# Ledger of designs, part 24: VH-VL binders against q9h9l3

Target 1, 176 residues: q9h9l3
Amino acid sequence: PRKMVAIDCEMVGTGPKGHVSSLARCSIVNYNGDVLYDEYILPPCHIVDYRTRWSGIRKQHMVNATPFKIARGQILKILTGKIVVGHAIHNDFKALQYFHPKSLTRDTSHIPPLNRKADCPENATMSLKHLTKKLLNRDIQVGKSGHSSVEDAQATMELYKLVEVEWEEHLARNPP
Key: E = the ipSAE of ESMFold2; O = the ipSAE of OpenDDE; V2 = 0.75 times the mean of E and O plus 0.25 times the DockQ between their complexes.

## First folded at step 14 (VH-VL; framework fv_amlenetug)

Design m5 (at its last look DockQ between E and O 0.06; V2 from the best seeds 0.00; counts 0 for: pae E 12.3 > 2, placed apart)
Fold by OpenDDE, look of step 14:
Structure m5 (fold): chain C 176 residues (1-176), chain A 122 residues (1-122), chain B 108 residues (1-108)
Amino acid sequence: as target 1 above (176 residues)
Amino acid sequence: EVQLLESGGGLVQTGGSLRLSCAASGFTFSDYAMTWVRQAPGKGLEWVSAISGYGGSTYYADSVKGRFTISRDNSQNTLYLQMNSLRAEDTAVYYCAKAPWEFPGYYYFDYWGQGTLVTVSS
Amino acid sequence: EIVLTQSPGTLSLSPGERATLSCRASQSVSSSYLAWYQQKPGQAPRLLIYDASDRATGIPDRFSGSGSGTDFTLTISRLEPEDFAVYYCQQYDDSPYTFGQGTKVEIK
């Protein structure tokens, strides 16, 4: 089977009122949870809102941050040819201005068997935090220091592994 | 299943106030930004206001800024819109709409309520 | 603000025909941050397409979105009776997020 990685990104606010979400951190882990990539990323536009409470991003993190275009190239190189796992992953791809092939994408926010296992409605949109607590008995995204994209990526991978066999079989029968 | 149910609409006089509510279910409410979008009778759609998942950030259209206040109670899975100094042009069906993530940026509206009608008359 | 202009205003077609709806932006919409909604009389809008070309959950494959920059298109390959409605495009590249004025697809 293809190699599998999990991705999670943090965004800051850019644009006139900070309403544009721009990539500021990206973390990628392998199937075992080992960190393959974890970098602060400098958006091409002025940051208006660091959204620190959620993103964990501070101004000091941008001092030596990797320029977006460079980071994007590095990230795409890692993702190419892989099955990419993420939670609400369309948000990450949007921030990256890159969309991975759908057949090679796994979104844990849209896996009914995962929700079922967590005693949630199959067609509900559950947060990564909620699923992680229910299925892994682990607390993530706690406190006011913002999210850890590494932690979130690892949690996402662990969640997917719980339903991997069933879901891959489903996808084989019902390709996107 | 995601469900959004608006309430609080009705008839109000110009200059009056009204408070709308939106009861949410079927998703982790606090982890998603919520929005109000309105539609005047026979007209198109207009974004009104947005609030981040944890309520730390609020945003308003210029047309309602200073008059409307968006808020949320995550313990009750409820979104609110306090509407003050209402004008005739505020007459519309007001929809509660869910964003696909917590931040009110780059957001579209993946789920909508059925709306509640607000009529402002002289 | 980014102004979205939809065309035509009204599209009269029969079931089984192909529908092509246009949405033009006054300026470039980055990263194809464009969504399409369907609204039937007396109902709330329903998300059809996001990110210009991705179908929302539960949306039939007869609906497809395409385009980039300033020009976007929603295509309904073969109209079903339930597809006669008003369709709106919406950009979420820059605030305020704006909608097109809508295209009404009606029965010929």
Scores: ipSAE 0.013, ipTM 0.575, lowest interface PAE 8.0, mean pLDDT 92
Fold by ESMFold2, look of step 14:
Structure m5 (fold): chain C 176 residues (1-176), chain A 122 residues (1-122), chain B 108 residues (1-108)
Amino acid sequence: as target 1 above (176 residues)
Amino acid sequence: EVQLLESGGGLVQTGGSLRLSCAASGFTFSDYAMTWVRQAPGKGLEWVSAISGYGGSTYYADSVKGRFTISRDNSQNTLYLQMNSLRAEDTAVYYCAKAPWEFPGYYYFDYWGQGTLVTVSS
Amino acid sequence: EIVLTQSPGTLSLSPGERATLSCRASQSVSSSYLAWYQQKPGQAPRLLIYDASDRATGIPDRFSGSGSGTDFTLTISRLEPEDFAVYYCQQYDDSPYTFGQGTKVEIK
């Protein structure tokens, strides 16, 4: 069977008034939740707003961060040929300036069986924090220091496992 | 098994037109950028054109811009190259090639067709 | 545009020997954005190495790539009879994506 990884990214604000989201951290875990990649990434543009309350990114993290072009190459090497699981994963791909093949992409924010297990409307977009609490009885994104992309990627993989058999069968019957 | 099969090559006069096709199988066609690369007789490889999987974004080498049009039909798993205003220097074997992802930036060509010969004569 | 210059133009060797092929760029190229291809007479190119050093699926481990900046190398540690072909480097760091002019590896 094809190998799976889960990805999560943290973004900072660049561009006018810090409104552009630029990649500043990326974490990738395997099926078992082992960390395959976890790096701070230096955006190619000046950082206007670290968004630390949500991103967890601070100025000191950027001192030795991997430049975006190099980090992107490292990340794409890991993703190539694999099923990539994420939550609202379009935002991660946009920040990477890359769109993984749709047939190999799994987005836990858009899986109707997962929403059904959480007693949520099948077409609703649910937060990772809400799904993780409801379905895994686990609190993530806790405290005042922002999100952990490792924690979030691990939670995303565990959520996908809850519906993996059903959803993979659905996708086999209904190719994107 | 990934398979790319070019067709539509042949002999054409200077100023004429040809349309090349590339039939794809063994992968989800719309998920990948596609490319044309050419090789003049006895010469090296030259990138010609690329097209994104879903977005329909197209890219051209300066030598063909305005004369060639790349397109794809994702329902037929087919890539096309419409070549107009052909010149002697367009004589080459034209290869269809696949990128490893949907966006045509920062990529190499992981699968190639066998090529189709285009000969432009005076 | 980035010009890739390969050397030597022709490399005449016997089976079992080590082949070293050079690719020099006119501007710095990230080591993650360089590929090597093999092309036998009458055949399409075949991807050997991508991202400067990673072997494509099904490529034997006698093929290795290395280098950074402007200097890149393809090494064939022990030539097999099927390795006599033309080899091209390609950069994909900056548009237009360009190929080197090729190095022919032939039987001495």
Scores: ipSAE 0.007, ipTM 0.508, lowest interface PAE 12.3, mean pLDDT 87
ESMFold2 (binder alone), look of step 14: mean pLDDT 92; pTM 0.938

Design m6 (at its last look DockQ between E and O 0.02; V2 from the best seeds 0.00; counts 0 for: pae E 9.2 > 2, placed apart)
Fold by ESMFold2, look of step 14:
Structure m6 (fold): chain C 176 residues (1-176), chain A 122 residues (1-122), chain B 108 residues (1-108)
Amino acid sequence: as target 1 above (176 residues)
Amino acid sequence: EVQLLESGGGLVQTGGSLRLSCAASGFTFSDYAMTWVRQAPGKGLEWVSAISGWGSYTYYADSVKGRFTISRDNSQNTLYLQMNSLRAEDTAVYYCAKAPWEFPGYYYFDYWGQGTLVTVSS
Amino acid sequence: EIVLTQSPGTLSLSPGERATLSCRASQSVTSDYLAWYQQKPGQAPRLLIYDASERATGIPDRFSGSGSGTDFTLTISRLEPEDFAVYYCQQWDDSPYTFGQGTKVEIK
């Protein structure tokens, strides 16, 4: 069996008017929720908007942050050959400038059985905060200090575990 | 030159406690995760515990979970292992070892101390 | 947990001979997460190889590593007197990070 990890990223605004989302933190956990990676990452472009209310990223975090190219290499080494779980994970891969094979990707924002367990419409896109509250009885992303990518990655893995057997069997019968 | 020096080993009775220390020098201590690995007399190596560079994340082998606590004092460049509820099977030479970066989820051990012997008797 | 089984348990060879040490994992290990250590009698272990095939700083080029998946190999091209020791493989792909039981390389 393939190893499974969960990833979550926090982004800051770069480029014209701060509209480009650039990677500024990445956390990766294993199946048991142990942290495999958690780094602040310095984008290659000037940061226009730290987006601190959502990202939790402040100027101080960037002082000794790992340069994007180095961090990307480290992260991709961890992801190689693994099933990668995330929430709205396309955005994380865009920020990494990376494409993970669809057959090895699991997105908790688009798993119909998971929505069904939450008593939500099967094709609705549900937030991580909402699913975690409903299915794990936990409050994440509390307060105005921004999100914790470690907390979010751990929650994402726990949510996937709730439907893992059913969904892996579905994907085996219906290859992407 | 990287140096790791373990201390605090000795004889202790079953159910007892002991604290090991590892003094580090020759590198920026807080940039690297640290680990304890043990070796029972005449046996192979067994990973025991790991701690991230700033101490935010700790990990334990199942055999010691709930009984051992890893910690570090970055101001004193010292790694610790608090061992409680000791058992005969905890008898081993305990090595501290340095990882090549800050987080324990990416671990080979590039530098090792000389070890300190812990003997647990009933 | 990933169990690493080393073979042979003991390898009896003469100086100048080629040594081939095997490490087999109970589950696939990403090759980037496999290391080899040498331990001489009365000494602490020393890192030889990391990422399955990369030599650590100061390790002679007679040591090489290879393999992927479940099968990994350490090769010593020409044994020197100081190479007679116990060798351990280690994985750090998943917790707990486990070692093989060791292969002793001894003088025939």
Scores: ipSAE 0.008, ipTM 0.631, lowest interface PAE 9.2, mean pLDDT 89
Fold by OpenDDE, look of step 14:
Structure m6 (fold): chain C 176 residues (1-176), chain A 122 residues (1-122), chain B 108 residues (1-108)
Amino acid sequence: as target 1 above (176 residues)
Amino acid sequence: EVQLLESGGGLVQTGGSLRLSCAASGFTFSDYAMTWVRQAPGKGLEWVSAISGWGSYTYYADSVKGRFTISRDNSQNTLYLQMNSLRAEDTAVYYCAKAPWEFPGYYYFDYWGQGTLVTVSS
Amino acid sequence: EIVLTQSPGTLSLSPGERATLSCRASQSVTSDYLAWYQQKPGQAPRLLIYDASERATGIPDRFSGSGSGTDFTLTISRLEPEDFAVYYCQQWDDSPYTFGQGTKVEIK
């Protein structure tokens, strides 16, 4: 099987004003969309803003959440040596306080062929929701309960698969 | 068409155990959180337990914590409720109910099964 | 826990009349986190309203939900014979997810 996974994270606000984005949930799926990892994660600092409307995170989810350091270790173990696919993935890596090798990273928010396929400007940053609807005819992030990182990770992987061959060839010719 | 069919209800002695099942069809089972809600005879509705679509997260009402276990088999499109240490106050019709999304934390129930009666007697 | 109190306990009306059901919360509930259900004798509950004011699929226009904070209302503009049932409100703003005790709408 392909050494490829997709990741999506949800963050809460920490710090004095809640401006620090801290990891509160992480989901990882394989090439087929099977869930490899999905955990609530407890930030090391006090949560000031759960950002529930977007993150879906509630106080009750933190009761038995995995401590950040432990979760980070688990996640990194999964990601090591793999091609990691994500949408605006720099945010996920920032929250993880980990940066995957650039050559092994695929960000669906910055793949011109993907935008082209969706009849969007190639250099525009399109939302995962929009691309998913346009290219997969599927609605994600519906409702008002916040995002599902599993759903988002799966969608991200499926989107990437649409342009995988073309993009991998491009990267081979133009290594980062 | 969404269908939920509960089974496994019946008469059980106080302190006994019972396992309920809910067979789901008409939707992608793993994409939705599932819940159990019960209703004592002639009484209102009480949320019992919930499980995320993937099954990683479970939640329980205080009244059943430590006694009930919710689980699911997505390959079989089936939801379960293992009930141990049953009490008289657990007597109720138990409904299997579907949430509108996979992610746990917010639950209303857009589809319900017909329910299965659990009677606990001493 | 958030306690939901419905009123009245019983509402006796005739077909064609307007029904107004109240659901009050012990503390403020985000309006998006309140639902209404209908239950007829011997049947499972049916979702009527979610997010305080959104009608579920297949629900007639005569059903409407409104309210915010601690006060929520379900309105049936013109009662049909099939509308005589017990109605429950439910919140998911906080765990445990609680129901009101129900309002019975019965025929006068």
Scores: ipSAE 0.034, ipTM 0.594, lowest interface PAE 6.4, mean pLDDT 92
ESMFold2 (binder alone), look of step 14: mean pLDDT 90; pTM 0.921

## First folded at step 15 (VH-VL; framework fv_amlenetug)

Design p1 (at its last look DockQ between E and O 0.83; V2 from the best seeds 0.00; counts 0 for: pae E 6.1 > 2)
Fold by OpenDDE, look of step 15:
Structure p1 (fold): chain C 176 residues (1-176), chain A 122 residues (1-122), chain B 108 residues (1-108)
Amino acid sequence: as target 1 above (176 residues)
Amino acid sequence: EVQLLESGGGLVQTGGSLRLSCAASGFTFSDYAMTWVRQAPGKGLEWVSAISGWGSYTYYADSVKGRFTISRDNSQNTLYLQMNSLRAEDTAVYYCAKAPWEFPDYYYFDYWGQGTLVTVSS
Amino acid sequence: EIVLTQSPGTLSLSPGERATLSCRASQSVTSDYLAWYQQKPGQAPRLLIYFASSRATGIPDRFSGSGSGTDFTLTISRLEPEDFAVYYCQQYDDSPYTFGQGTKVEIK
């Protein structure tokens, strides 16, 4: 079986009114939750909104941040050939300007068995925070300092592991 | 096992047209960008064209822009290259090559077909 | 476009010897977006290395890639008889994704 990694990204606002989401931090963990990658990333455009209350990103984090192009290469090197687990991962891929093969992607925001386990509607989109609390009895994204992408990536991996066997079997029976 | 099988090559006159096909198997076809790379006899490799996984984006080398059209049918797991206004310098073995992901940029070629020969003669 | 220049043009070696192939870019390949391919006569190219130093699946460990910026190297630690072929480097940092002109590794 392919190795699995979980990814979580933090984005800042660029462009007019800061409505463009630009990658500013990326964290990748392995199946065991070990950190493989965790870097602040410098967007190619001027940051209009750090979105600090959510992203946890501050101006000081950008002083020695890795340029986007370089960071993307580093991240792609890690992701290549892996099953990539994430929550609402399409946002991460969009910010990364990279789209992992769908057959090798696992989005914990769209796994019906996971929602069922959490006593949520199967077709509903639940937050990572809610699923983590319900299924792992753990509080994430607490406080006012913003999210921790490492913590979120780890939580995402742990959630997936709860339904891994069932979901992988489902995908095997229902290939795209 | 990933397999790519090109077909449609042959002899064509200058100014003529030819349509190449590449039958893919062993992977989820729509998940990956596909490319055509050609090699003139006794020469090196030249990127020709690329198409994203769902065909939303197409790219062409300057040498073939306006003459070649890349397309795909994901329901048939087939990649195509329509070649019009062929020139002698288009003579080459044309390889179908798989990219490692769906995104059409920043790709190498992790799997190749055996190629199909296109000969353009005056 | 980024021009890749490979050297030497031909490398004549014996089985068991070490082969060192160079690929130089006309401008910096900033994200290690560099691949190496092997092509034997009458066959399609085969991916050896990607991201400058990552071995493709099924590639023996005697093949290794290194380098960054404008200078990249493919090393075959101990040549096997089946390793005599033409080797190409390819950058995918900027379109068009160009290839080097190739290095032929031939038996002495």
Scores: ipSAE 0.754, ipTM 0.909, lowest interface PAE 0.8, mean pLDDT 95
Fold by ESMFold2, look of step 15:
Structure p1 (fold): chain C 176 residues (1-176), chain A 122 residues (1-122), chain B 108 residues (1-108)
Amino acid sequence: as target 1 above (176 residues)
Amino acid sequence: EVQLLESGGGLVQTGGSLRLSCAASGFTFSDYAMTWVRQAPGKGLEWVSAISGWGSYTYYADSVKGRFTISRDNSQNTLYLQMNSLRAEDTAVYYCAKAPWEFPDYYYFDYWGQGTLVTVSS
Amino acid sequence: EIVLTQSPGTLSLSPGERATLSCRASQSVTSDYLAWYQQKPGQAPRLLIYFASSRATGIPDRFSGSGSGTDFTLTISRLEPEDFAVYYCQQYDDSPYTFGQGTKVEIK
């Protein structure tokens, strides 16, 4: 059995009109929720929109932020060979300019047994906040300071644990 | 168990063509970028070409660009290298190698085949 | 293009001795995008180390990697008979990805 980590990223707006989502924070936790990585990351392009109300990223966070290429290497070193859990995780990988093997990827926004436990339609894409409230009795992303990627990564791991045995067994029978 | 098995090597004349194949098993083929690396007799390793997991991106060393074409058939779990306009300096053992992720950027080769010998004679 | 220069070209040692292999890059290699491979005669290369210091699956703990920037080292703490081979470093920071010319570790 492989080791498992959970990841969550926060993005800022770059490019024309700030429409490109660029990585500005990444948090990785282990199976027990211990923080393995949590860094602010300086995008390689000019930041047009900090998106602070959702990202929690402010200009002062970028002063000592790790340049993207260096941060990406640090993150990939942690992720390589591991099962990586996330929520709508394709967006995190796109911001990392990296795509983890699908067979080692777990996306809590696309796990039918998890939706079933939350009394949600199996095909629905549910928010992390909603699933966490329903299934863990916790409120995350609280307040006006934007999301905490550490909090979100920890919640994502706890959600996966609720269906881990069932879903890993399903994937073994039905490889991606 | 990851397994890569090259075939299609042999003796070919300068200016000729040859197609190499690499049969893959033991992993989800489309999840990983694939690469050809060659080694001339008694020499070191030289990267030749890479292709992304779904084939959308291909890359070539300058020494082979325009002459070699990398491709893959994910339904057959097979990697290919079409080699045209072969030259004496293309004589080498050709290895197929697996990257650790889908996109062939910032990558190393975690599994290698045994190689197939291509000899280009005048 | 990043040129990797390995030294020494040949390292003659006895089983049980420590081997230290050097790989120097012509410019800084970002985030330790550097790998080490072992190749025995007539065989394909085998991955030993990735990201400069991470040991690949199934590689004995006598193999270790270190270094950053332009200077990288592979250490074999106690040579076993099966460790006598050619060792290559490879950078994957910038295209084209390049290999060093190799260091041959041979029995004295």
Scores: ipSAE 0.107, ipTM 0.717, lowest interface PAE 6.1, mean pLDDT 90
ESMFold2 (binder alone), look of step 15: mean pLDDT 91; pTM 0.925

Design p2 (at its last look DockQ between E and O 0.08; V2 from the best seeds 0.00; counts 0 for: pae O 9.4 > 2, placed apart)
Fold by OpenDDE, look of step 15:
Structure p2 (fold): chain C 176 residues (1-176), chain A 122 residues (1-122), chain B 108 residues (1-108)
Amino acid sequence: as target 1 above (176 residues)
Amino acid sequence: EVQLLESGGGLVQTGGSLRLSCAASGFTFSDYAMTWVRQAPGKGLEWVSAISGWGSYTYYADSVKGRFTISRDNSQNTLYLQMNSLRAEDTAVYYCAKAPWEFSGYYYFDYWGQGTLVTVSS
Amino acid sequence: EIVLTQSPGTLSLSPGERATLSCRASQSVTSDYLAWYQQKPGQAPRLLIYFASSRATGIPDRFSGSGSGTDFTLTISRLEPEDFAVYYCQQYDDSPYTFGQGTKVEIK
């Protein structure tokens, strides 16, 4: 079986009025939840909105942040050849300006068996927070200090593990 | 500058075979998925086939499965479409196009060639 | 397969008017994996929108995409003469990566 990693990214606002989402932190964990990568990332454009309440990113985090192009290379090196698990992962890939092969991507926001297990509609998009609470009985993204991308990545991996066997079998029968 | 140039189109009889080529330049060819899309005269776009950057994954429309084969030579920056058992309904302009992102498995297309016409007649 | 149905078939408008094009999917397109293309006569298609609402590079801001699930919309806020063309939606959620049948925007 292929190695699996889970990824979660935090974005800040750049461009006019800060409406452009730019990568500011990326966390990658392995199957066991061990952190493989966790770096603050410096966007190529000026940060207009740190979105701290959600992102957890502060100005001080950008002082020694890894430049985007360098970070992107590091991250892609980690992801290459692996099954990448994430929640609403297209946003992370968009921020990375990289889209992992769909066949090697697992988006926990679009796994019907996971929603079924959580007593949610199979075709609904549920939040990571909700699924984590429902299925893992754990609270994430609490408080006003913003999200922890490591925590989110770990939660995402744990959620996927609940349905891994069933989902992988499904995908084997129905390759994307 | 990204360039895609299709070739190999022409007139072929029903049941015949034809091999299309798409010469790519202006980007790291092997890092991008490629696709063939066709358009019958006066009709809409029809997705035909796609192939991942290193050719590990191939996809086909049901209408061409078993008859068409997509391949690529990354050393030559060329995409191919081998078309066998051609039918009248295969008559179309065939476009090659590239995916917009490196290593992408998301098959929408940001650059297109100008197409090559394939005419299948009895 | 996911069947995309575009409407209307033809949209006759004048320059300066607002154009609204619909693309309906036979089943939910997850993650908004939907693109819009423009095609002018004798030319190859051009990518306009991806991820349902993201404009491709070089695309004017008068073009906008919206929608999710099964219902997607392409809007041209103010038609320019060069905008009269055929527009196609395409999903890339599942293979086959199907296109809609197209909407022709023609000059009234």
Scores: ipSAE 0.008, ipTM 0.572, lowest interface PAE 9.4, mean pLDDT 92
Fold by ESMFold2, look of step 15:
Structure p2 (fold): chain C 176 residues (1-176), chain A 122 residues (1-122), chain B 108 residues (1-108)
Amino acid sequence: as target 1 above (176 residues)
Amino acid sequence: EVQLLESGGGLVQTGGSLRLSCAASGFTFSDYAMTWVRQAPGKGLEWVSAISGWGSYTYYADSVKGRFTISRDNSQNTLYLQMNSLRAEDTAVYYCAKAPWEFSGYYYFDYWGQGTLVTVSS
Amino acid sequence: EIVLTQSPGTLSLSPGERATLSCRASQSVTSDYLAWYQQKPGQAPRLLIYFASSRATGIPDRFSGSGSGTDFTLTISRLEPEDFAVYYCQQYDDSPYTFGQGTKVEIK
């Protein structure tokens, strides 16, 4: 089997009314939860809304942030050829302006066996915070200081490991 | 094993049309962007066109815009290049090539077919 | 359009020697969006290096890439008989994605 990484991103608001979600932080961890990448990223457009309450991003983080095009290249180097685990990961790929092969993508928000372990409807979309509290007895995203993308990526990998054997076997039988 | 097999090349007169095909196997075709690259006899490589895994995004070199149309049929694992209004400068071996992802807008090519020759004569 | 100029045009060497191939871009290439390919006579190109320095799957470690900005290098630390071929660099920073003119590595 291929090597696995988990990714989580934080976005800020750009474009009209700040409604466009643009990448401002990305964290990638390996199977053991070691940090492979963690950078603040400067969007190519003006930031209208830092969304700090949710993103944890402040203007000071952008002063020395890596420009988007450079950061994207660094991130793609790490993701290429690997199984990529995330939570609601389509949003992360959209912010990266990149779509990883579906056969190499694992989305913890859409894994029925994981929902079942959490005593949730198997076809429901569950939040990372809820699954992490229920299955790992861990509180993430606490307080009003925004999310930690490192913490969230690590939690996502731990959640996937709970169902990895069963889900990988299912996907081998039922390719996306 | 990843395999790409081009077909549909041949001799055609200036102003004519051809459709190239590329049969793909050994990977999940819809997961990956596909590309056409050409090589004129004795010359280097020239990128022609690219298409995303589900066909939502297409890209063309300026030299072929309006004349060439890239498409794919994911149910048949086949990439196409419709070439119209052919010119002598379009004479080349045409390779189909695979990108390493479904979409990025930025492509390098990890697997290549063996190519099909298109000759455009006056 | 980013123009890639490779040098030398031809490199005549013996097996076991070190080959150094240069690729110069007319504009800075962002995030090392630069690849290297090998093409043997009568065959399709084969990917060697992507993102300037990452080796593709199955490529021996005698192949290495380096450089950034406008100046990139492919190094073959010790030539094997199978390495005598034409080598192309390619940028994928901006459309159109362009290739260099090639460097032929031939047996002395």
Scores: ipSAE 0.271, ipTM 0.747, lowest interface PAE 3.8, mean pLDDT 90
ESMFold2 (binder alone), look of step 15: mean pLDDT 91; pTM 0.932

